VHH binders against q9x234. Designs and how they scored, part 4

Target 1, 288 residues: q9x234
Amino acid sequence: RTFSEEIKEELVNVPFGSREEVISELLGFIKARGDLDVKSRHIVFSLHSFAASRRLLNLMKYLSKPVSEIIVEKSHNIKKRYIKITAEYSESFMVIEPFFDVALFVSFLRGLFLSGGSMTNPRYHYHLEINLFEEETLALTRKSLKDFFNINAGIIELRNTRKLYIKSIKDILVFLEAIGVQRKLEEIDRIVTERKVIGDVNRTVNFIEANAIRTANSTARQIRAIELIKENMGLENLPEDLRRVALVRLRNKELSLRELGKKLNLTKSQIYSKLKRIIKIAERFGDV

## First folded at step 16 (VHH)

Design x5
Fold by OpenDDE, fold request of step 22:
Structure x5 (fold): chain B 288 residues (1-288), chain A 120 residues (1-120)
Amino acid sequence: as target 1 above (288 residues)
Amino acid sequence: EVQLVESGGGVVQPGGSLRLSCAASGFTFSSYALSWYRQAAGIERELIADITRGGSTNYVDSVKGRFTISRDNSENTMYLQMNSLRAEDTGLYYCAAKYPAKRWEPRDYWGQGTLVTVSS
């Protein structure tokens, strides 16, 4: 099972609200996956989710709208099953305006998501999308998401379809809560928390590595400087204090500045200062 | 258009009773949590009572035992029965409707208020 399907399965059991809410949810199905034939007074839903199909059938049952036909088609692509549900429709379903009442809007969103929505496994990527062809509905949906939930959704125009998408995990969580997801929401929270921890650990490790690299580079530079001085003027021509530090550094290439200090009875700062002076002298002879 | 209209306010003597009503329209009333707020002169608006979709009620201590919040979903109306009124209960009373949410802050609907004056 895909993560999306697991969410949709949970949504099948969301309790029905008022009749208006149920109709609003149905409207979501209609707008996302409904093909209306006004002449025959039939609507055909094309769904890819069994959970979505179950929910739709339950909605239709609640509204006392009999389903005339259910067809399961196997796509040439083994991965895509199409479920076509045909039912009689009434124009009364289309008169509902879900965008002015948050209760109706969330029901509408539930229908949209069930019929045309998907979500990636949050362990890998944060992404929620809804396929919606009708531009006006898409625009209104995006606007309402912003107005009611402060969700910033994007729109992608494809050759034959349009997609509404949400990338922010925060917004995704709000969206899922709004449409009635509870158990899976808790799971997502756990996953997000785990990822955060991993991220923090990685940051820490990266920091440590970066510091190690810096230290290594600094040490290498010090050694190069000392060698350059040795080649050009001789270490014997350095001031006594600098010569001592230079010799100890060459003999102990793996030691930290603090450890070098211990060997010479100097502080880390004193060692650092002396090495800086050595580097400055070396710079007279070439790039260090 | 969403509307909340309060009524039932007026002048009453200490120890008296009033019943406030909040008539709602333009939204699915039964899906919302409802609340009464009041604002006394020179004081910030305060929540005094709420009722959930399921009918659970909460009260602030100052009105507990004296005020009763209720709702009639069939009439899209919320009520506040106020008994044993005191001078300190004087203020503008507002009704509000809120969609229950944990992770987002939905738009709250507010009435214009009804004035309650408790004076001898």
Scores: ipSAE 0.580, ipTM 0.830, lowest interface PAE 0.9, mean pLDDT 91
Fold by OpenDDE, last read:
Structure x5 (fold): chain B 288 residues (1-288), chain A 120 residues (1-120)
Amino acid sequence: as target 1 above (288 residues)
Amino acid sequence: EVQLVESGGGVVQPGGSLRLSCAASGFTFSSYALSWYRQAAGIERELIADITRGGSTNYVDSVKGRFTISRDNSENTMYLQMNSLRAEDTGLYYCAAKYPAKRWEPRDYWGQGTLVTVSS
């Protein structure tokens, strides 16, 4: 079972509100996956989710609209499952305006998500999308998401479809809560928290590693400088204080500047300054 | 357009009773939590009673046992039965509606208020 299907399964059991809310949810199904045949007074829904199908059937039952046919097409590919539901419709369903009342809009969104929505497993990526063909509905949905929930949704136009998408995990959580997700929302919260911790740990590790590399490079440069001086002018020709530091560094290649300082009764800063002077002298003889 | 209209306020003697009504329109009444607030002269507005979508009620201590909040979803109306009224109950009474949410902040709807005066 996909992560999306798990969410949708939970939504099957969201209690029905008012008749208007139920109609609003049905409208979501219609806009996303309904084909209206005005001549026969039937609507055909094409769904890819069993959970969505169950929810739709429950909505139709609530509204006392008979379902005339249910066809399940099994494909070798689970992603290509098709459930076709044919039912009688009323024009009264199409007059409802779900975009001006948050209760109706939430129901509408639930229908949209169930029929045309998906969400990636938050362990990998943060992404929620709804497939909608109708441009006007898409625009109104986006606007209402912003107005009611302060959600910033994007729109992508593809060759044969349009998609509304949400990338922010904060916004995704608000969206899911709004449409009635509860239990699965808690799971998502845990996953997000875990990812954050892992991210913080990785950043810390990377910082430590980077710092270690820098230190190693600096040490290597110091040693090269000392060796270069030894080869060209001899260490005995260095000032006494620099010679002492050079000899200790050469004999203790694994020690930090602080540790070198302890051996010579100097501060880290003093050691650093002296090594810098050594490097400067070495630069007279070549690149270090 | 969302509207909340309070009624039932007036002048009453101490120990008397009043019933306030709040008529709602322009939103799905049954899906909202409802509340009564009051504001006495020189004092900040305070929550005195609320009722959830499911019908659970809460009261502040000062009105507990005397006031009863109720709702009729079929009539889109909320009520406040006020018994054993006291002088300190004098104030402007407001009804409010709020959609339940945890992760976002819904807009609150407010009435214009109805005046309740308790005096001998």
Scores: ipSAE 0.737, ipTM 0.889, lowest interface PAE 0.7, mean pLDDT 91
Fold by ESMFold2, last read:
Structure x5 (fold): chain B 288 residues (1-288), chain A 120 residues (1-120)
Amino acid sequence: as target 1 above (288 residues)
Amino acid sequence: EVQLVESGGGVVQPGGSLRLSCAASGFTFSSYALSWYRQAAGIERELIADITRGGSTNYVDSVKGRFTISRDNSENTMYLQMNSLRAEDTGLYYCAAKYPAKRWEPRDYWGQGTLVTVSS
């Protein structure tokens, strides 16, 4: 099962509230995946999720609207299985206004997510989306997400499809709480904390490694310079102050400039200046 | 339109009783947490009692054992039974409703208040 399906499986068990909340959830299924046949007074739902299908059947049973047909098939165009559920509808289902009472709106969102929503595994990245083509419903949903939750949802448009999406983990957690997720929220909280810790560790390790490489390159250049002088002129022919520094650096290849200064009773600036002069002398004999 | 309308306030003698009602409309009453607040003259509004959507109750110490909060979801009405009233219980009593949430801040809905006077 995908991460989305695990969430949907938990949502199947959210208790039904008032009749209006049940109808509002059903309206979410209708708006995302319902195809209304006005002549026969039936709705055909095309669902990709067994959990969503189970929830829909439970909603219809609660409303005393038995389903007449359940078919599992593969779509020719998508090469993906569908569960088609045909049910009788009432005009009263379409009259409910889910956008003005947060209790109805969270029920509506649950229906939208179950039927047409998905979420990536948060271990890899944060993305929640809902397929919702109808522009009026999408606009009202987006507005209500902002009004009730301060969620800024984005829109992705394709040829004949619009998707609402959320990428902020804070907003995703609010959305999931609102539609009734509990256990999976705790799992997501742990994942988010784990990713933050791993990210902090990796940034620290990368900084330490880059600094160590920079230091080693500087030290290697100093050693090369000293060896070039030793090979071509001899260290004994350096000025005494430079000869002392060269010998101590050669004996203590691992020491920082500050540590070298301690051994020579010199400041970091004085050591740096003397090593720079050594490099300049060495450049007469080759590449440093 | 969301509405909360308190009733049942009045003048009562110390030791007496009153029953406050809060009639609600315009939202799904059964899904909200409900509460009573009290405001005495010159004092900040104080939470007195609350009741969860599941019926669990909480009270502040000053009213515990004297006041009882309840709800009737079939009538969209919340109640506060106030017994053994004291002069310090005098004030405006407000009902409030709030959708339960942990990760976001739901709107508070408030009534207009009903005056309770415990006097002489």
Scores: ipSAE 0.783, ipTM 0.911, lowest interface PAE 0.8, mean pLDDT 88
Fold by ESMFold2, last read:
Structure x5 (fold): chain B 288 residues (1-288), chain A 120 residues (1-120)
Amino acid sequence: as target 1 above (288 residues)
Amino acid sequence: EVQLVESGGGVVQPGGSLRLSCAASGFTFSSYALSWYRQAAGIERELIADITRGGSTNYVDSVKGRFTISRDNSENTMYLQMNSLRAEDTGLYYCAAKYPAKRWEPRDYWGQGTLVTVSS
């Protein structure tokens, strides 16, 4: 079962409010997945979620609207089963204006999400989307998401599909709360917290790796300096204390400064100071 | 268009009673939380009572036991029954409506206020 379907299962049980809120939720189903025939007074809904189908049937039962057919079949183009529900409708359903009262708007959004929405598993990334082909309804929905919730939704327009999407986890949580999700929000909060901890660990690991690269580059610089001195001056012409350090570094290219110190019976600080002096001398002969 | 209209304010003697009404239109009244606020001259507006969509009530200590908030969803009207009135209760009384939310900030809708004066 997908994460989206788990959310939809919870939404099936959201209590009905006023009749207008029920009609507004139904309008969400109509706008996302309804094909209406005004002359026959029928709507055919094409749904891919059994939870969404159950909710739709509950809405129709509440509104005393006959459902004449329920068909489960495989789509030729998608290779997935879908559920077609044919129901009678009232023209009054299409007159509801969900965009001016947040109570109606959250009901409308619930219908949109149930019928045409999906969400990725938040453990991997954050993405919520709604398929909504009708351009005017998409624009009004996007505007109302901003006006009521300060959600900045994006639009993806493809050849045969228009989608509204949300990628901010803060905005996704607001959206899910608005449409009536409760228990799954608690699960998502835990996932977000866990991801923050994991992210902090990964940044620490990346810092450690970058420091290791800087250490390797510093060793290469030391060896470069010693080679320049050897080529241009001769190591025998270094002060004796620096000559010892230069020779041991060349013979032990892989050792840390602490390890070099052990071979020379010197502290890390003493080795560092001597290598700095070697680099300074080498700079007289070229780039180090 | 959202409208909240208070009524029932007036002049009342100490110890008296007064009933305020808030008539609402333009939104799904039954789904909103409702509140009464009051404002005395020169003081900031303060919450005194609220009622959830489910009917649960809360009161500030200064009015608890004396004031009763209620709602009638069939009439789209909220009430404030004020008993045992005191001079300190004098002020402008506002009704407000707000959709319940935890993770986002709903719009506050306000009435214009009704004046309550408690004096002898």
Scores: ipSAE 0.788, ipTM 0.913, lowest interface PAE 0.8, mean pLDDT 88

Design x5
Fold by ESMFold2, look of step 16:
Structure x5 (fold): chain B 288 residues (1-288), chain A 120 residues (1-120)
Amino acid sequence: as target 1 above (288 residues)
Amino acid sequence: EVQLVESGGGVVQPGGSLRLSCAASGFTFSSYALSWYRQAAGIERELIADITRGGSTNYVDSVKGRFTISRDNSENTMYLQMNSLRAEDTGLYYCAAKYPAKRWEPRDYWGQGTLVTVSS
């Protein structure tokens, strides 16, 4: 339904690589949404995505670690709905170091995104984020995003929240390709292209509108100047070439400079220059 | 530490054969695309063969039919079987590994090279 969930649905079908890559992806789920209960030797995953839950179950099946409990809980007054999955943990889950081999790192990122990540619909805004509370893991992830991909991720840090975020659409596309998105990338490319075209059109329309307003203001200014001269000096005291222009403009308030030029056998530039001189004369008598 | 170590180079007569090996460590070998490059004196390194993570192979025309690239993911080793060797095949042979990507530039990993000399 959501744009994030559409991406996660595609990620469910990313083929498994080596066993180490599967463990690295699982480590991503653990770091983003896992809660280790040392006393009972279990990990409880709290997920908000059906796709993420299915992927986690597939990972656990591959590793021969069956799940002991699956519970769907309705949100309380201030909490969202989530799916709790309880599984027995293995010490081998924690041995993988995902930050030194890009194959392991992309698997780790996939786990992080599936369990704790989201992306806004790119039609409206470019933003991808991952919940990642543990400070050391967050720092290593940010460093590795820069080192492997040249991605500049930011950090959002509040009292109870730590997140990585990416706002550059180029960086978001790199991230999504790295974690295994294929078909959805084509849709995003199309959206990005459409947004560029709409932006170019809007800039053109704004330029045309601003010029139209400037033209209307210029005509009103010309008329005001001529009236000011008429009131304070008399049009008969203008140089003959300016007097002719003033009279024709006053009698033809609706005409463009091109059209006025036709009536006076002058180019647009010539009539503009004469009207500019009229305004300068009028400024002796008041604001124009 | 990522390492690629070539072996199997040497001196052979024209028409002879050599089998090069590239032993890899320090990365998830099965997830990388692999390739062989050749550098003759005074020439830039040139790609001569590659193999995808799925086993699909490509060759430049000058070696097609004579050279065979292969990989053994269980042993973290890539091979180049070179048959019907010619004098122009003389050079340093490098193995390389690169994670597949279209929108970003993965780090290239290189071996040190193994010398192949084809002469009488």
Scores: ipSAE 0.736, ipTM 0.896, lowest interface PAE 1.0, mean pLDDT 88
Fold by ESMFold2, fold request of step 22:
Structure x5 (fold): chain B 288 residues (1-288), chain A 120 residues (1-120)
Amino acid sequence: as target 1 above (288 residues)
Amino acid sequence: EVQLVESGGGVVQPGGSLRLSCAASGFTFSSYALSWYRQAAGIERELIADITRGGSTNYVDSVKGRFTISRDNSENTMYLQMNSLRAEDTGLYYCAAKYPAKRWEPRDYWGQGTLVTVSS
């Protein structure tokens, strides 16, 4: 089972609230996966989730709306099963306005996610999306996500797909809480915490390694500079303060600048300044 | 449009009782947490009682045992039964509604307030 399906299994058991909230959730199914036959006054849902199908049947039972047909089909071109449910509908289902009351909106979002939504496994990356082709409904949903939750959802549009998506883990957790997820939120929190710890450790190790390489390269550069001066000018022709530093560095290749400073009764900053001047002198004789 | 309208305030003697009502419209009342706040003259508004969507109640110590918060979801109305009133209970009483959330900040909805005066 995918991570999305585990979430949908939990959502099946979210208690029903008011009748208006149940209708709002049903409207989410309709807008994402419903095909209206106005002549017969039936709607056909095409679902890919058994959990979503069970929830839809529970909604219809609550509303006392008979389901006239249930067909399970395999897609020939895709190894995904899909379920067609035909049910009676009322025009009153279509007059609910879910965008002005957050209680109705979270119910609507639950219907959208159950019928046409998915989420990646948060161990790998953070992504939640909802298939929602109708442009006006998608625009109102995006606006209401911002207005109620401060969620900045994006839109993906291709020839035959239109999707709303959320990539911020903070926003994904808000979305999942809003639609009624509880136990899976705790699991996601643990995963997010684990990922932060692992990431911090890796960055620390990379920093330590890079710093060690930089230090080794700096010392090699100092030694090369001193040797270049020795070969082309002679150390005796350096100013006395620089000559002392050059000789001590050459004799103590493994010492840090702090340790060299102690041998010469100089601060780390003073040693660095003198070595920098040595490098500058050496540069006239070649690459340092 | 969301509306919360308080009523039932008035003047009462110490030891007396009042019942406040908060009539709500424009939102799904049964899904919101509800609360009463009190504002004495010259001081900040303070929470005194709340009730969850499931009916669980909480009170501040100063009103425990004397005040009872309740809700009637069929009438979209919340109540505050105030018994054994004291002079320090005098103030403007507000009802409020908020959708329950842990990871985001839902909008708070407020009534206009109803005045309760406890004096002899």
Scores: ipSAE 0.780, ipTM 0.904, lowest interface PAE 0.8, mean pLDDT 88
Fold by ESMFold2, fold request of step 22:
Structure x5 (fold): chain B 288 residues (1-288), chain A 120 residues (1-120)
Amino acid sequence: as target 1 above (288 residues)
Amino acid sequence: EVQLVESGGGVVQPGGSLRLSCAASGFTFSSYALSWYRQAAGIERELIADITRGGSTNYVDSVKGRFTISRDNSENTMYLQMNSLRAEDTGLYYCAAKYPAKRWEPRDYWGQGTLVTVSS
């Protein structure tokens, strides 16, 4: 089952509010997936989600509107099942104005998402979209998302597709809360926190790797300097304090500066200062 | 057009009672959380009682046991029954409505206020 379907399963159980809110939710189904059959004065819904179908049937029962057919079809074009629900329509469904009262708007959005919406699994990336072909309804929905929630929704237009989409996780969480998601929001919060921790770990690992490379290059430079002095000058001709450091570093190529200090009873700072002077001397004999 | 209109304020003696009403229009009343605020002279507006869409109530300590908030969704009206009134209850009383939300900031709707004066 997809992450979208899990969300839709939770939405089936969102309590009904006022009759106007129920009609507003139904209008969302109509705008996303409804076709008016003028001959029969019925509306046909084409749904791919069993959860969405159950919710629609519950809405129609609440409104005391008879459902005349429920048909499961296999589409030749897209090779998956449709659930077609035919129900009596009322002209009153079409006079609801969902864009001016946030209570009606969240109900309308729930209908849109149930019938024509999807969301990616947030473990992999953040994307929520709604299929909504009618341009005027799409524009009003986008405007109202901004006006009520400060959500910046984008538009995708391809060949026969028109969609609203939301990619900001903050905006997706606002959207899901608004349409009535509760339990899945807690799950998404945990996933977002987990991804943040993993991202912080990856940045820490990259820092540790870069530091290890820098440390290895620094040690190699010290060894090169000591070898240049040995071959061109002789270590016995270094000042005693530098000679001792050079010999111990050469014998212990893998040790940190702190570890070298322990062997010589010197601080890390004292070791560093002496190795810096060794490098300075070595530069007279070649590249270090 | 959203409207909230308070009524029922007036002058009353200490120990007396008043019932405030807040008539609402222009939004889905049953889906909003509702509240009463009080503003005394020279003091900031203070929440004194609220009621959720489901009917659960909360009160500030100074009015507990004396004030009762209620709502009638069929009449789009909220009430505040104020008993055992005291001089410190004097002020402007405002009704407010707000859609419940945690992750976004709903618009607050306010009435114009009704004056309650507790004095001899």
Scores: ipSAE 0.761, ipTM 0.893, lowest interface PAE 0.8, mean pLDDT 88
Fold by OpenDDE, last read:
Structure x5 (fold): chain B 288 residues (1-288), chain A 120 residues (1-120)
Amino acid sequence: as target 1 above (288 residues)
Amino acid sequence: EVQLVESGGGVVQPGGSLRLSCAASGFTFSSYALSWYRQAAGIERELIADITRGGSTNYVDSVKGRFTISRDNSENTMYLQMNSLRAEDTGLYYCAAKYPAKRWEPRDYWGQGTLVTVSS
């Protein structure tokens, strides 16, 4: 089972609210996956989730709307089974405005997510999306997400579909909670925490590595500078203090500046300063 | 438009009773937690009673045993039965509706208040 399906399975058992909430949720299904046949007064839902199908059937039962047909077929284009549910619709379902009442809106969102939504496993990537073709509905949904939840959702238009998406894990968690997810949120929290720890470790490691590389490069430059001086003017022609540092650096290529200082009874800063002077002298003879 | 309208306030003698009502419109009443607040002169508004969507009630100690909060979802109305009223119960009483949430805080809806005066 996909992570999305697990979430949807949990949503199947979300308690029903008021009739208006139930209708709002149904409206979510309709907008995302419903095909209305006005002549026959039927609506056909095309779903890819068994959980979503179960929820839809429960909604229809609650509303005392008969389901006339349920077909499970293999899609020719998608290695995925789709469930086709045909039911009678009422005009009353279409008059509901879910975007101005948070209770109705979250119900609507639940329907949208169940029918057209997906979420990546947060272990790998933070991404929640709802597939919805209607531009107006997407815009209103995005606006309401911002207004009610301060969620910043994006919209992307693809060749054959439009998607609303949320990338922030914080926003995703709010979204999931709003639509009734509980148990799975705990799991997500654990995963996020684990990722954070891993991320911190990786950052630390990267920092250490970067620092090591910088040190190595600096050391290499120092050595090159000393060698260049040796070749062009001789180390014996350096000031005594610089010559001493140069010789010790050449003999101890693996030592840190601090360690070099210890050998010469100098501070790290003093060693650094002297090496800088050496480099400056070397620059007279070529690139260091 | 969301509206909460309190009523039932007035002047009553100590030991008397009042019943406050809060009529709601413009939102899904049954989905919200409801609360009564009061504000005495010179004091901050305080929560005195609440009722969850499921009907569970809570009271502050000062009103416990005397006040009863209830809701009628069919009428979109919340009530506060106030018995054994005391002078310290004097204040402006507000009803509020809050959508239950953990990770986000939607804006609460508030009424304009109804005045309760307990005086001899």
Scores: ipSAE 0.434, ipTM 0.775, lowest interface PAE 1.3, mean pLDDT 90

